# Ledger of designs, part 1: VH-VL binders against o75368

Scores and structures below are computed, not measured.

Target 1, 113 residues: o75368
Amino acid sequence: VIRVYIASSSGSTAIKKKQQDVLGFLEANKIGFEEKDIAANEENRKWMRENVPENSRPATGYPLPPQIFNESQYRGDYDAFFEARENNAVYAFLGLTAPPGSKEAEVQAKQQA
Unless a header shows other numbers, all headers, positions and changes below count from the first letter of the chain; Kabat numbers aren't used for antibody chains.
ipSAE, averaged over its two directions, is called F for ESMFold2-Fast, E for ESMFold2 and O for OpenDDE. V2 adds 0.75 times the mean of E and O to 0.25 times the DockQ between the complexes of E and O.
[cut] marks letters that were taken out.

## First folded at step 1 (VH-VL; framework fv_relatlimab)

Design r1
Fold by ESMFold2-Fast, scan of step 1:
Structure r1 (fold): chain C 113 residues (1-113), chain A 119 residues (1-119), chain B 107 residues (1-107)
Amino acid sequence: as target 1 above (113 residues)
Amino acid sequence: QVQLQQWGAGLLKPSETLSLTCAVYGGSFSGYYWNWIRQPPGKGLEWIGEISHSGSTNSNPSLKSRVTLSLDTSKNQFSLKLRSVTAADTAVYYCARDYYEGSGYFDYWGQGTLVTVSS
Amino acid sequence: EIVLTQSPATLSLSPGERATLSCRASQSVSSYLAWYQQKPGQAPRLLIYDASNRATGIPARFSGSGSGTDFTLTISSLEPEDFAVYYCQQRSNWPLTFGQGTNLEIK
């Protein structure tokens, strides 16, 4: 299950837009997911901070939402999602198999060749 | 430990532009929202606006037409410009960090700068 | 914007007594409310966030409760250093807003 850590009460327009982009893609493609609100839930904040890998954190401080996981496996932040989207590799990015006949499935097949 | 140090001109005449800068020491500039909050003498607190490390801003609708927020990532500094000041803008101005990312609660504050607008 | 109303405006108590401070929101803020302490000449200090969670380093005598529109900050047994102005703040809706403060003073 894809889990997206978001902040429901963020005052940042950029964070709100990034969250909408991620959630909108998942909804449009019928990919099941759970929202994990870090603004409303301290356990969600703590879990997200503990489970974002060191190489994906700022040199000091903590990562910003949205943060994306498949089960407990870290997939990336918004920048990683955006890059995957530009490369037609979002299903691979999420740790999922692209639907047969999709454009991404064709790209994935070509990458293996 | 995280420290916020702020500075700027404290005495202004009506119609001038207020300019304040806040420097972040001992902690990461990345991963947080950086805020400006003001307090008129003897009164309560008013949130002015926020800026992220990436430069995204949001400000109080009551002030947004006069507020410009900026950052200098090379110096770990962020700044407030408030144009067309009046006596109603007289207040102690604070910079502050979000307690957690995008939380809108504030754990570290600058020392405050008293800004007086007087003719 | 959401308006926060604090009561009483001034609360006069002695060390060792229990203090109860109220904050009422003009519309529901769920649990998205914080409490701050401010001493003269100083910046505010975060005490409680999300209605009931103590911020790092805050003594156990401080506790918060409530949800929706009615919130309470309780100090179970006042110490001399607790006499200060207390502000509530909501983050449920933008713009962020603060209450007008309760002055806790020595009787």
Scores: ipSAE 0.013, ipTM 0.577, lowest interface PAE 7.9, mean pLDDT 84

Design r10
Fold by ESMFold2-Fast, scan of step 1:
Structure r10 (fold): chain C 113 residues (1-113), chain A 118 residues (1-118), chain B 107 residues (1-107)
Amino acid sequence: as target 1 above (113 residues)
Amino acid sequence: QVQLQQWGAGLLKPSETLSLTCAVYGGSFSGYYWNWIRQPPGKGLEWIGEISHSGSTNSNPSLKSRVTLSLDTSKNQFSLKLRSVTAADTAVYYCARLGYSKPWFDPWGQGTLVTVSS
Amino acid sequence: EIVLTQSPATLSLSPGERATLSCRASQSVSSYLAWYQQKPGQAPRLLIYDASNRATGIPARFSGSGSGTDFTLTISSLEPEDFAVYYCQQRSNWPLTFGQGTNLEIK
């Protein structure tokens, strides 16, 4: 299952918009997901901090939401998600199979050469 | 607005333990890291360490062996103890808030001057 | 640890002039840099976060730019109240570090 670590109390408009963009995509495409709120739940915050890979985190140990996992496998942050959207590769980014007939499935078929 | 007020002993002798407390007004501890930062006279700022609302701590490696951070949620306060002080620990000490989704220091306490006599 | 080097150490200007303050990091901090203003006897005040975002209540004359290792704080037209010490701070690497400061003084 897709897990999205978010901060419900975020005062940052940028972070709120990024969270809404990720969650909105998942909802629009009927992809099941769980929200993991780090604002009040210390265990969620601790787990996220420890499981975001070294190469994907500020060295301060404060990765910013949203952070995306498939089960316990790290998929990426908002920038990675945005890049995947631009490349029609969001399902692959999430570790999911693109729906038949989708733009992503079409692009992947073309690249099979 | 959230406001931080701090207090503690201002004059110490070498080898003593520095003890400072910071009280949080107008907000809760949840969703934030609570920090200590110091500034020696005429010099720049040095991060000392942080404590989360759950009590998890992290400290500057250069000070880690001497730093103890604690949180008292019933009093809405957090505290710093720095043991085995020397003249090099003479500084103004500040408490400051760092949000997880707002990872910059705001607000700050008013500062406490700590002088360690030689 | 990441070392932040600010230049110049002292900048002497008159009200109405443009001030440009530099902060250079020993390695990339991406955009994870903040600027603070400090007046004598006061705690630092957040001005700019994440390289270019103005904090609440900060006048429009303050702006930040840069990414990676080279950052600039600009004050477009100095007011008398702007003469203070300015510090940059990075949150890319642990431990968190600050620059040594630039003292902006009246000429």
Scores: ipSAE 0.006, ipTM 0.564, lowest interface PAE 11.7, mean pLDDT 83

Design r11
Fold by ESMFold2-Fast, scan of step 1:
Structure r11 (fold): chain C 113 residues (1-113), chain A 121 residues (1-121), chain B 107 residues (1-107)
Amino acid sequence: as target 1 above (113 residues)
Amino acid sequence: QVQLQQWGAGLLKPSETLSLTCAVYGGSFSRYYWNWIRQPPGKGLEWIGEISHSGSTNSNPSLKSRVTLSLDTSKNQFSLKLRSVTAADTAVYYCARGYTIFGKVYYFDYWGQGTLVTVSS
Amino acid sequence: EIVLTQSPATLSLSPGERATLSCRASQSVSSYLAWYQQKPGQAPRLLIYDASNRATGIPARFSGSGSGTDFTLTISSLEPEDFAVYYCQQRSNWPLTFGQGTNLEIK
């Protein structure tokens, strides 16, 4: 299961738009996911901060939502998601198999050849 | 892992235009500012300028009239042009990623390998 | 522009010793000061940001302190790979500026 750590009460327009982009993609593609609200739940905030890997932490401050996991495996932040989306590699980014006939499935098939 | 690789002409004559390009691999091109920093032989570092993924630029006031920064988002590349070069522009030139929060450049966490540019008569 | 002055220009020490490197700003930069390490033929490497925070992967022997105009980088026990040039950088005011560097050399 894909888990997306978000902040429901964020005052940042940038964070709200990034969260909307991630959740909107998952919904549009019918990918099952769980929202983990760090604004309302301290255990969620603590878990997120402890489980974002060192090499994915910002040089300043704390990891900012959205943060994406498949089960307990870290997948990335908004920038990693955006990059994967631009490269038609979102399913691989999420640790999932791309749907048959998709652009990403074509790319994955080429790697097999 | 994020890697920056740069290239361009290393030997110039006075009055020519310096042109350098930096390619970004293994990491996101968005949300960061992409920077150029130079170092004359045996001296310290001088920030040249920055460009965001959206194309917004800022340059060091001492160089602003001669600096042009550009992006090629389809290739994840950014470039520097410095016109009207003189011997004072002889330096190792680095591209670097500036981590940003809400559009503010913070620090440089990844750097290109550097390109020695020599301006000689 | 803010001028950063590093001292000493050259610091000669032996492995196992403590190193303290100074950076002074011409006006307050609050805590908005970073430290970099540069080895010959290589690009600089970020060590410390916002005066005292270690960058990812940087050993615990590196620490930063200070605020306002006076900053210190400390290496608690020098390893052979620590002999390099160190630069400070401020992000408080435009343009971004660096110090002239301190060369840490083996005695």
Scores: ipSAE 0.000, ipTM 0.484, lowest interface PAE 20.0, mean pLDDT 81

Design r5
Fold by ESMFold2-Fast, scan of step 1:
Structure r5 (fold): chain C 113 residues (1-113), chain A 116 residues (1-116), chain B 107 residues (1-107)
Amino acid sequence: as target 1 above (113 residues)
Amino acid sequence: QVQLQQWGAGLLKPSETLSLTCAVYGGSFSGYYWNWIRQPPGKGLEWIGEISHSGSTNSNPSLKSRVTLSLDTSKNQFSLKLRSVTAADTAVYYCAREDYYLFDYWGQGTLVTVSS
Amino acid sequence: EIVLTQSPATLSLSPGERATLSCRASQSVSSYLAWYQQKPGQAPRLLIYDASNRATGIPARFSGSGSGTDFTLTISSLEPEDFAVYYCQQRSNWPYTFGQGTNLEIK
């Protein structure tokens, strides 16, 4: 299950737009997900901070929402999601098999041939 | 309309403990981290530390051994204690709310002077 | 710790002019840089976060740009109330650090 850590309240319109972009993509493509709100639930905020890998971001600063996981496996932040989307590699980024007929499935088929 | 009001000792002698309190009005105390930030006269800002509604704390490594942060949920207040002060601790001290890594509301500031 | 260096230290301009303020980080902070405005006797006020996003209520004349180590705050046409000290802040690494400030003064 894809889990997206988000903040329901905001001091930042950029964070809200990034969250909307991720959640909107998942919903439009019928990818099941669970929304984990770090604004209302401090246990969610704590879990997110403890499980975003240090080697992905050496800085000891705070991870910003949205943060994306497949089950407990870290997939990335908004920048990683955006890059994957630009490269037609979002399903691989999420740890999923691209659906038949998608641009990503076509690219993957060419690389295997 | 969120407001932060702060108070505490303004004049200290070296080796004493600085004690400041910040009260939150007009908004939710839960769901945020609450911070202390200081500014020596004529200089820039230095982050001291943060405390969450659940009591989780983080402090600047340069000050960690001297910093204690505490919370009074019933009064919507949080406090800073800084031990073993020296003249280098002379500064205006601010409390501030952190909304997802941004300092969006600040107290009025308290000038703390450490002199013999 | 990450050191933020602001330039110029002092900028003297007249209302209506464009102001350009710089902040350079000793190592990459990605886009995790904010700008604050501080007037004499007052607490700082958040202006820009994540390098280029205006905080709520901040006028459109304020804009931010940059990534990595080089960042800029621009005020397109100065108003009298804009003369203040401006600080940049990084939240990429612990501890959070601020620049030394740029004093924007009226000529």
Scores: ipSAE 0.000, ipTM 0.503, lowest interface PAE 17.5, mean pLDDT 84

Design r6
Fold by ESMFold2-Fast, scan of step 1:
Structure r6 (fold): chain C 113 residues (1-113), chain A 123 residues (1-123), chain B 107 residues (1-107)
Amino acid sequence: as target 1 above (113 residues)
Amino acid sequence: QVQLQQWGAGLLKPSETLSLTCAVYGGSFSGYYWNWIRQPPGKGLEWIGEIDHSGSTNSNPSLKSRVTLSLDTSKNQFSLKLRSVTAADTAVYYCARDTYYDFWSGESYMDVWGQGTLVTVSS
Amino acid sequence: EIVLTQSPATLSLSPGERATLSCRASQSVSSYLAWYQQKPGQAPRLLIYDASNRATGIPARFSGSGSGTDFTLTISSLEPEDFAVYYCQQRSNWPLTFGQGTNLEIK
């Protein structure tokens, strides 16, 4: 299952917008996901911090939400998600099989062959 | 110590494009939002827009159609372009860093400001 | 957009007095409210962020309080250098907005 770590009480309008963009895409495409609120839940906050890879951490400060996982596998941050959308590769980015008939499913099928 | 130094055109005619640059010293773009704010003579502060390290922008809807924000990571600079200026765009323009101290709070505030640039639009 | 209304527009006090400045939001901003001080010819200076947290280097006489729509900046005992214009700012919604300012002037 896809897990999106978000901060419900973020003071940043940019973070709120990025969170909504990710969640809105998942909802629109009927992809099952869990929200993991790091503002309300200390365990979620600690888990996210520990599991975002060091090479994905900013040089200063902490990783910013949203952060995206499939189960316990790190998939990326908002920038990675946005790039995947630009390339019609969101399902691959999320570690999922694209729906039949989609352009991404056609690409995935060709790579399997 | 992070410092912001800004420069650009001071005198413009109506219909011209305002171009301002802000150089970041002692820090990187990552983890912050980089803002432009303006202040017309004798008036209050107006937010223009913000840009993050990835180039993602948000702008004041009242100015959005005329505003372009960009960053140049190789020069450690970010810039504002405001097209089709009028006398109403006469103001001191400031660049500012909007920082956060942790990711779970998402708290942001403008802790470092440039010195300001007076832009006058007159015929 | 969220409109921030500051009151009074001008506050005339003497050094040593307590100053209380108000900022009211047209809709809830939770605690996402900052206060800035601006002196003539200078850029604004951050005083308080997230309603009540003092920025680094800001004297203890400055304090912020409030949540939702009603916020207060208090200066417990005015020093001569405190006479300036004060702005509140919300970061709950785009566009980010500032109040019109309160001019704190010497009596």
Scores: ipSAE 0.014, ipTM 0.562, lowest interface PAE 8.5, mean pLDDT 83

Design r7 (at its last look DockQ between E and O 0.05; V2 from the best seeds 0.00; counts 0 for: pae O 12.6 > 2, placed apart)
Fold by ESMFold2, look of step 2:
Structure r7 (fold): chain C 113 residues (1-113), chain A 120 residues (1-120), chain B 107 residues (1-107)
Amino acid sequence: as target 1 above (113 residues)
Amino acid sequence: QVQLQQWGAGLLKPSETLSLTCAVYGGSFSGYYWNWIRQPPGKGLEWIGEISHSGSTNSNPSLKSRVTLSLDTSKNQFSLKLRSVTAADTAVYYCARGKYYYGSGTFDYWGQGTLVTVSS
Amino acid sequence: EIVLTQSPATLSLSPGERATLSCRASQSVSSYLAWYQQKPGQAPRLLIYDASNRATGIPARFSGSGSGTDFTLTISSLEPEDFAVYYCQQRSNWPLTFGQGTNLEIK
């Protein structure tokens, strides 16, 4: 299960847009996911900070939402997601197999041929 | 609105200890990180260190051996001591509030600055 | 330590023009970059935090963009009060570091 850490009451339009871009992609592609709200839940805030790898954490405070996990395995932040989308590699980024007939599946098939 | 007012001696001799205090008005003292940043004349900015409301500190490694950061929560004040100063420590010193949650480690309110001159 | 290199060192423009200021990091800072404005005799003023978020009270003509190592501050139409020195600052790694500044001066 893909888990996306978000802030539902962020004061930042940019953060809200990035969160919606990630969640919207998952919804549009029928990828199952759970939202983990850090604004209303201290356990989610603490878990996110502790489980984002040290080299991906900021020096102070919490990592910037959205933060994307597959179960407990860290996949990346918005920048990593955006890069994966640009390269038709979002399913690989999420640790999932691309659906047959998708653009990503075509790219994967060509690389293995 | 939040205001930071800072004070301390502005003229020091080499080997003395720089001591600055910053008071916080018009806002909460708890829940933030309290910072010191300096700017040598005509130069850019250098982060000195931070202290949390619980008293935990983190300092620039280049200065860490000489820096002491402290709080007085009853007075809503925090302080910088920099021992064994030299002419290289001449700068305008600012206190600043670090943002809470998003943008933490960035500075949304600043003191007025204190010019500290270290003379022979 | 992450070095932030700002360019140009000096940017000479007139009111009404568009300003584009660059900040490059020696290694990725993800989106953990802020921008400040400083006028003579004043403390710096936070403009942008975390690459693209305007601080409270900052006019919409200021915008930030970028991620990783390359960041831009844009002022869409310069006002007379915008001529100042601008600094970038990262919060990705200890110690927190600032760029050397870009002086935005009136042509």
Scores: ipSAE 0.005, ipTM 0.615, lowest interface PAE 10.8, mean pLDDT 86
Fold by ESMFold2-Fast, scan of step 1:
Structure r7 (fold): chain C 113 residues (1-113), chain A 120 residues (1-120), chain B 107 residues (1-107)
Amino acid sequence: as target 1 above (113 residues)
Amino acid sequence: QVQLQQWGAGLLKPSETLSLTCAVYGGSFSGYYWNWIRQPPGKGLEWIGEISHSGSTNSNPSLKSRVTLSLDTSKNQFSLKLRSVTAADTAVYYCARGKYYYGSGTFDYWGQGTLVTVSS
Amino acid sequence: EIVLTQSPATLSLSPGERATLSCRASQSVSSYLAWYQQKPGQAPRLLIYDASNRATGIPARFSGSGSGTDFTLTISSLEPEDFAVYYCQQRSNWPLTFGQGTNLEIK
């Protein structure tokens, strides 16, 4: 299950757009996910901070949403998602198998031929 | 509203220990990181270190061997001790509050600053 | 440590003009960058946090943009009280670091 840590009451227009971009992609591609709101839920904030790997965390404070996990496995932040999207590798980025006949599956097949 | 007031030594000789204290008024002490930042005259800012309300510390590697950060939760105070000072430690020293989640890792309230001069 | 390089070192402008201040990081800091204003004899004042969010009480003429390694602070129309030194700061990596500052001075 894909889990996306977001802040529903973020004062940042940039953060809101990034969150919508991630959630919109998942919805459009019918990928199941759970939203984990850090704005009102202290447990979600704590879990996100502790489970984003040290080399992907800010030195102090909390990581900026959105933060993406598959189950408990960290997948990345918005920048990582955006790069995966540019490279037609979003399913691999999320730890999922690309659908048969998809552009990503076709790209992978061609590279291994 | 929230105010940070600091005090401590102003004039030191080389090899002495700098000691500064910061008191927090008008706001919660828990839920934040409490920081020390310094600024040599006419120069930029250097982060010294932080202490959480639970007493966990992180400090700048360049100063780590000489820095001790401490906390007195009963008084809403936190303190800096910097050992073995030299002329290079001459600076205005600031205490500052680091936010916990909304705008986390930035310094929204600062003490008034304390000029520390180290001279022989 | 991450080095933040601010440019220009000194920017000379008149009230009413647009100011554009740059901060470049030696490696990506994502969006974990803040901007501060400092007037002589005073502690720094937080202006912008996490690249583009105005701190409480900061006028709308101040805006921040950028991500990764290149960041900009913009003051859309300078007021007399805006002439000050500006610092960027990252919280991405230990130790926390600041840029060397840009002195915004009146022409």
Scores: ipSAE 0.174, ipTM 0.766, lowest interface PAE 4.6, mean pLDDT 88
Fold by OpenDDE, look of step 2:
Structure r7 (fold): chain C 113 residues (1-113), chain A 120 residues (1-120), chain B 107 residues (1-107)
Amino acid sequence: as target 1 above (113 residues)
Amino acid sequence: QVQLQQWGAGLLKPSETLSLTCAVYGGSFSGYYWNWIRQPPGKGLEWIGEISHSGSTNSNPSLKSRVTLSLDTSKNQFSLKLRSVTAADTAVYYCARGKYYYGSGTFDYWGQGTLVTVSS
Amino acid sequence: EIVLTQSPATLSLSPGERATLSCRASQSVSSYLAWYQQKPGQAPRLLIYDASNRATGIPARFSGSGSGTDFTLTISSLEPEDFAVYYCQQRSNWPLTFGQGTNLEIK
């Protein structure tokens, strides 16, 4: 299952929008996910900070939500998600198989031909 | 700079358990995934499995039933156990650091390798 | 699992020549493709990650291109130290898999 680490009480409008984009996409595409609130749960926050790879962390401060995992495997942040979406590679980004009939699956099929 | 140093027994008999350990120096143990990869003599590379600093594991389905990965965070070490070895498990075994660029692993630092030979 | 097929199996060239190595995936791996160099008795060394990014310390003569299922590693002008085995590796799907390798040998 996909895990999205979010901050429910973030004061940043940008962060809230990014979180909504990710969650909205997952919902719209019927991809199962769990929300992990780092604002309400210190363990979630600690886990996220520890499990975001070092090179994916900002030069200063802490990784900002949303942070996306497949189970315990780091998948990326919002920028990575956005890039994947723009390239029709979101399922690959998430470590999932693109469903039949999806644009991503069609692209993959064409590339295999 | 990051260095990986590995060790373990290099000669086994069939049905024994392979046991290797890798120590990480000069870098953070947290924030990466720690991998084992093997290479039979004269052949290509096969990914065995990974373990995070938190202890979560993922392994190749071809070996999953026989593989156990573990950590000793106090020593910055991680280990591989491969049970019920056969001649097919003869290979050079490498530990490697997994660096995740938007998710899955790319191996940027490697141990020196350990030849494990399984013979009667 | 995703199967990576490298071609050619062996490539014989001389120093100064251009080398072109191919890696084809059984299904799309997006841009999640890395290239490694391995010399005899040594561990593999990361050259390229995510299709086209050079790893730290890798000379500019190494370049990667491609997306989806077809990828290429190019060495613009071979140096003597470049003769080795080269592997591609995908990180798009579990399990992680490698190509069978291309042996770049000196003519």
Scores: ipSAE 0.000, ipTM 0.631, lowest interface PAE 12.6, mean pLDDT 91
ESMFold2 (binder alone), look of step 2: mean pLDDT 92; pTM 0.946

Design r9
Fold by ESMFold2-Fast, scan of step 1:
Formats: sequence, structure tokens, C-alpha cells
Structure r9 (fold): chain C 113 residues (1-113), chain A 119 residues (1-119), chain B 107 residues (1-107)
Amino acid sequence: as target 1 above (113 residues)
Amino acid sequence: QVQLQQWGAGLLKPSETLSLTCAVYGGSFSGYYWNWIRQPPGKGLEWIGEIYHSGSTNSNPSLKSRVTLSLDTSKNQFSLKLRSVTAADTAVYYCARHTYRYSGYLDYWGQGTLVTVSS
Amino acid sequence: EIVLTQSPATLSLSPGERATLSCRASQSVSSYLAWYQQKPGQAPRLLIYDASNRATGIPARFSGSGSGTDFTLTISSLEPEDFAVYYCQQRSNWPYTFGQGTNLEIK
């Protein structure tokens, strides 16, 4: 299942908008997901920080939400999600098969598997 | 210690605009969401909306078309305007803070302002 | 919107007794539920956040439990100052919503 680590009580407008963009996309496309709140739950915060790969960490500080996983496999942060969406590659980004008839399925059909 | 003090309209006629202001003392205005909640006489609480110190707002969809939230960072104040009021808008209105510490729950409240809408 | 239903509407007890207040959500709110206390003429006061955590300054006799759609606020031994209206609130989804309240009154 897709898991999105978020901070429900973020004081950052940028973080709140990024979280809303990710969750809104998943909801609009009927993709099942679990929200993992790091603001309220210390175990979620610890797990996220330990499981975001080192090469995906910021130069300073800790990884910021939203962070996206498929099961325990790291998929990316908001910037990765945004780029995937711009390239019609969100399902591949999430580790899922695109639905038949979608723009992404059309793009995938033109590429060599 | 953080204190919220509010003031504004007491009596309104139907179709007028409600205007309330909340001032923040003893704490930082930045980094928090500033909320408005109302409570009709003898009834429960209804969330109206929130504003972040950057000016970004979210409001209850049932009230969105009538609600304007604003802030004045130089005075550490934030305000609610609710247009086209009716008797159903009669309530005690509260300002409150939404903070990271309590994950979106309201940890500091103003004392409330009774607004009565009647002709 | 998520609807929160509190029961009972009124609970009549005496000081020293245990109070148990319920809040049920129309859909899962995970653990994203808070409890507030409101006395006449006063603003609400945050008691419990994220289902089971006491807010700063809240006495140990207050405890919260539950997850998903069924939540409970327990006051282990009522003090005279505890007679008030209690509200639950969810932050799982926009808009934030509150229950209709439980009035805890002296028997």
C-alpha cells in the first residue's frame, strides 16, 4: 500500500500545499493509501527519518514531509512526485501499473518494457 | 504566556457584515495557524477557518463564500469578516491558535464575543 | 465532512465517581481526535490530543483511549471542578469538526 508521511500541523504553507497536492492526486485517482502523521506520532517521525535514503536527504536538517513509500520501499519526496506528474509517470514513480486508458498507460505503451 | 484578546460587533441586522479582530500577546505570531470557531446558543462548536502568518487561508466549505480572513503582522492581529449574516449566524465567536505542539488542536483561545443577528 | 456523535447527551454523577464519555466518528479518524472541556461563560480548554495524550497542565485523572471510529474520555475520580460540557474534535480531514457535546452534571 502507498504510505504518505505528512505533518498534519505544519506551520509551513509550502509543506501544507505539497501534502495537499500529493493526497489530492491519490484521492482523485482512487489510489489506496495510508497517511502517516509525523507531527503527532513519534514512531512515524522516527521511521520516516531512518528510512529516507541518505542521497535523498537535504544538505542540512532532516527530511521534510511529504515523503512517499510503497510498503517499505522509498519512492520519493514532493519534488520527485511533481516531476513524475509532469512526465506522466506517477504510477511508475509509485511502483504501480497505470490504469488502462490513462495518459501514463499511453506513454508506457510507446516505451520499450 | 500567550494570551488572545478579541473584540468586534455585538448586534447586527440581517444582510450586514460581521467583523471581529483578535490580538495576540505574549507569544510569537509567526509559525502558527490562527483560527475562528463559533458556538450558537445551546449548541456545539463549528470551525470557521484558519490563517497562517503568510496570509494563506483555509475555511469551512459551508462558510467559504461568505468568509474573509486577514492578518496584520505589524500589530499581531488577525480578523474575521462574515458577510450577508442571518439569524443563523447568532453565536459566540472565538479566536484560537492551532499549533505544531498539539498537531492541529486548539491550545489557546480568546474569551469569546457574542454576536446577535436580529431585525 | 466527518460527523462526530457524543453519548450520552447528559451524564449525571457525583464527586468521586468515574465518568466515561463516548465519541463516535462517521468514518475512521485514526488517532486524530481531541477532547475539550468548556465551563459556562468560558472558552473551551484542550484536555487530550491524538486520542490519548494529556495536554500540558491537565490532571492525571483525565485519560483518553480509542482509535478509528470509537473513542472514550475517562475521568477516574470526579472533582467538583470537572462538572462541565465536554467536546470531541477530529483533525483527520478538512473541515475540522466537533461533536455536539456531553454535559457532565452533578447528580
Scores: ipSAE 0.000, ipTM 0.508, lowest interface PAE 16.8, mean pLDDT 81

## First folded at step 4 (VH-VL; framework fv_relatlimab)

Design n5
Fold by ESMFold2-Fast, scan of step 4:
Structure n5 (fold): chain C 113 residues (1-113), chain A 120 residues (1-120), chain B 107 residues (1-107)
Amino acid sequence: as target 1 above (113 residues)
Amino acid sequence: QVQLQQWGAGLLKPSETLSLTCAVYGGSFSGYYWNWIRQPPGKGLEWIGEISHSGSTNSNPSLKSRVTLSLDTSKNQFSLKLRSVTAADTAVYYCARGYEILWSDYFDYWGQGTLVTVSS
Amino acid sequence: EIVLTQSPATLSLSPGERATLSCRASQSVSSYLAWYQQKPGQAPRLLIYDASNRATGIPARFSGSGSGTDFTLTISSLEPEDFAVYYCQQRSNWPLTFGQGTNLEIK
């Protein structure tokens, strides 16, 4: 299950837009996901902070939403998602099998061969 | 929209403890870090410290030994105590909301300010 | 701690002119810099965050640029209400620090 850690309450328009971009992509492509709200739920906030890898953390402070996981496996932040989307590699980024006939499915097949 | 109102003692003598309280109205108290920032007369701003809804605190190292931050979630209030004040602590004190939910990086809503004067 | 140095200390201009304010950091802050406006007797108001993003409700005439150690706040055409003190702030390193301010005054 794809889990997207988001903040329902944020003063940042940039964060809100980034969250909507990720969630909108998942909805448009019928990819199942769970929203994990870190604004309302301290357990979600704690889990996210503990499970974002050290090499993906900012030099100061804590990782900012959105943060993307497949089950408990970290997939990336918004910048990683955006880069994957530009490269037609979002399903691989999410740890999923791309739909049959897609350009990404062809790339996945070649990488496994 | 969110509004912060603050209050506390404005006139202190050296060695006393400064005590200020800030109340949050019109918005969620949970999910944000709540901050204190001060400004000595005619000078720039100095960040004092932050407290989260869960009670986690961080303070400016220059003030850490004298600062106590607390919160009352039932009233949506947070408070600053600064011990052993001197004339150098004379400043306008502001409470403020951290702009980002996970970390106080910038400050988007501010209290009205309280002038604290420390004099013998 | 990171020291932020603002220049000029005072900038005297007339309404309608372009204002350019500088903030320089003692070490790199990447893009983690904000700008605030403060009028006498008032709390500071967030204008720009992360170097170039306008905060909600801030007019389009305000813009920020820069990265690393050199940052600029630009006001494209000054309105009477823009004459105020401006502060920069970094969030790259703890403790959070502010510059000493630039006073934008009417010529």
Scores: ipSAE 0.011, ipTM 0.538, lowest interface PAE 9.2, mean pLDDT 84

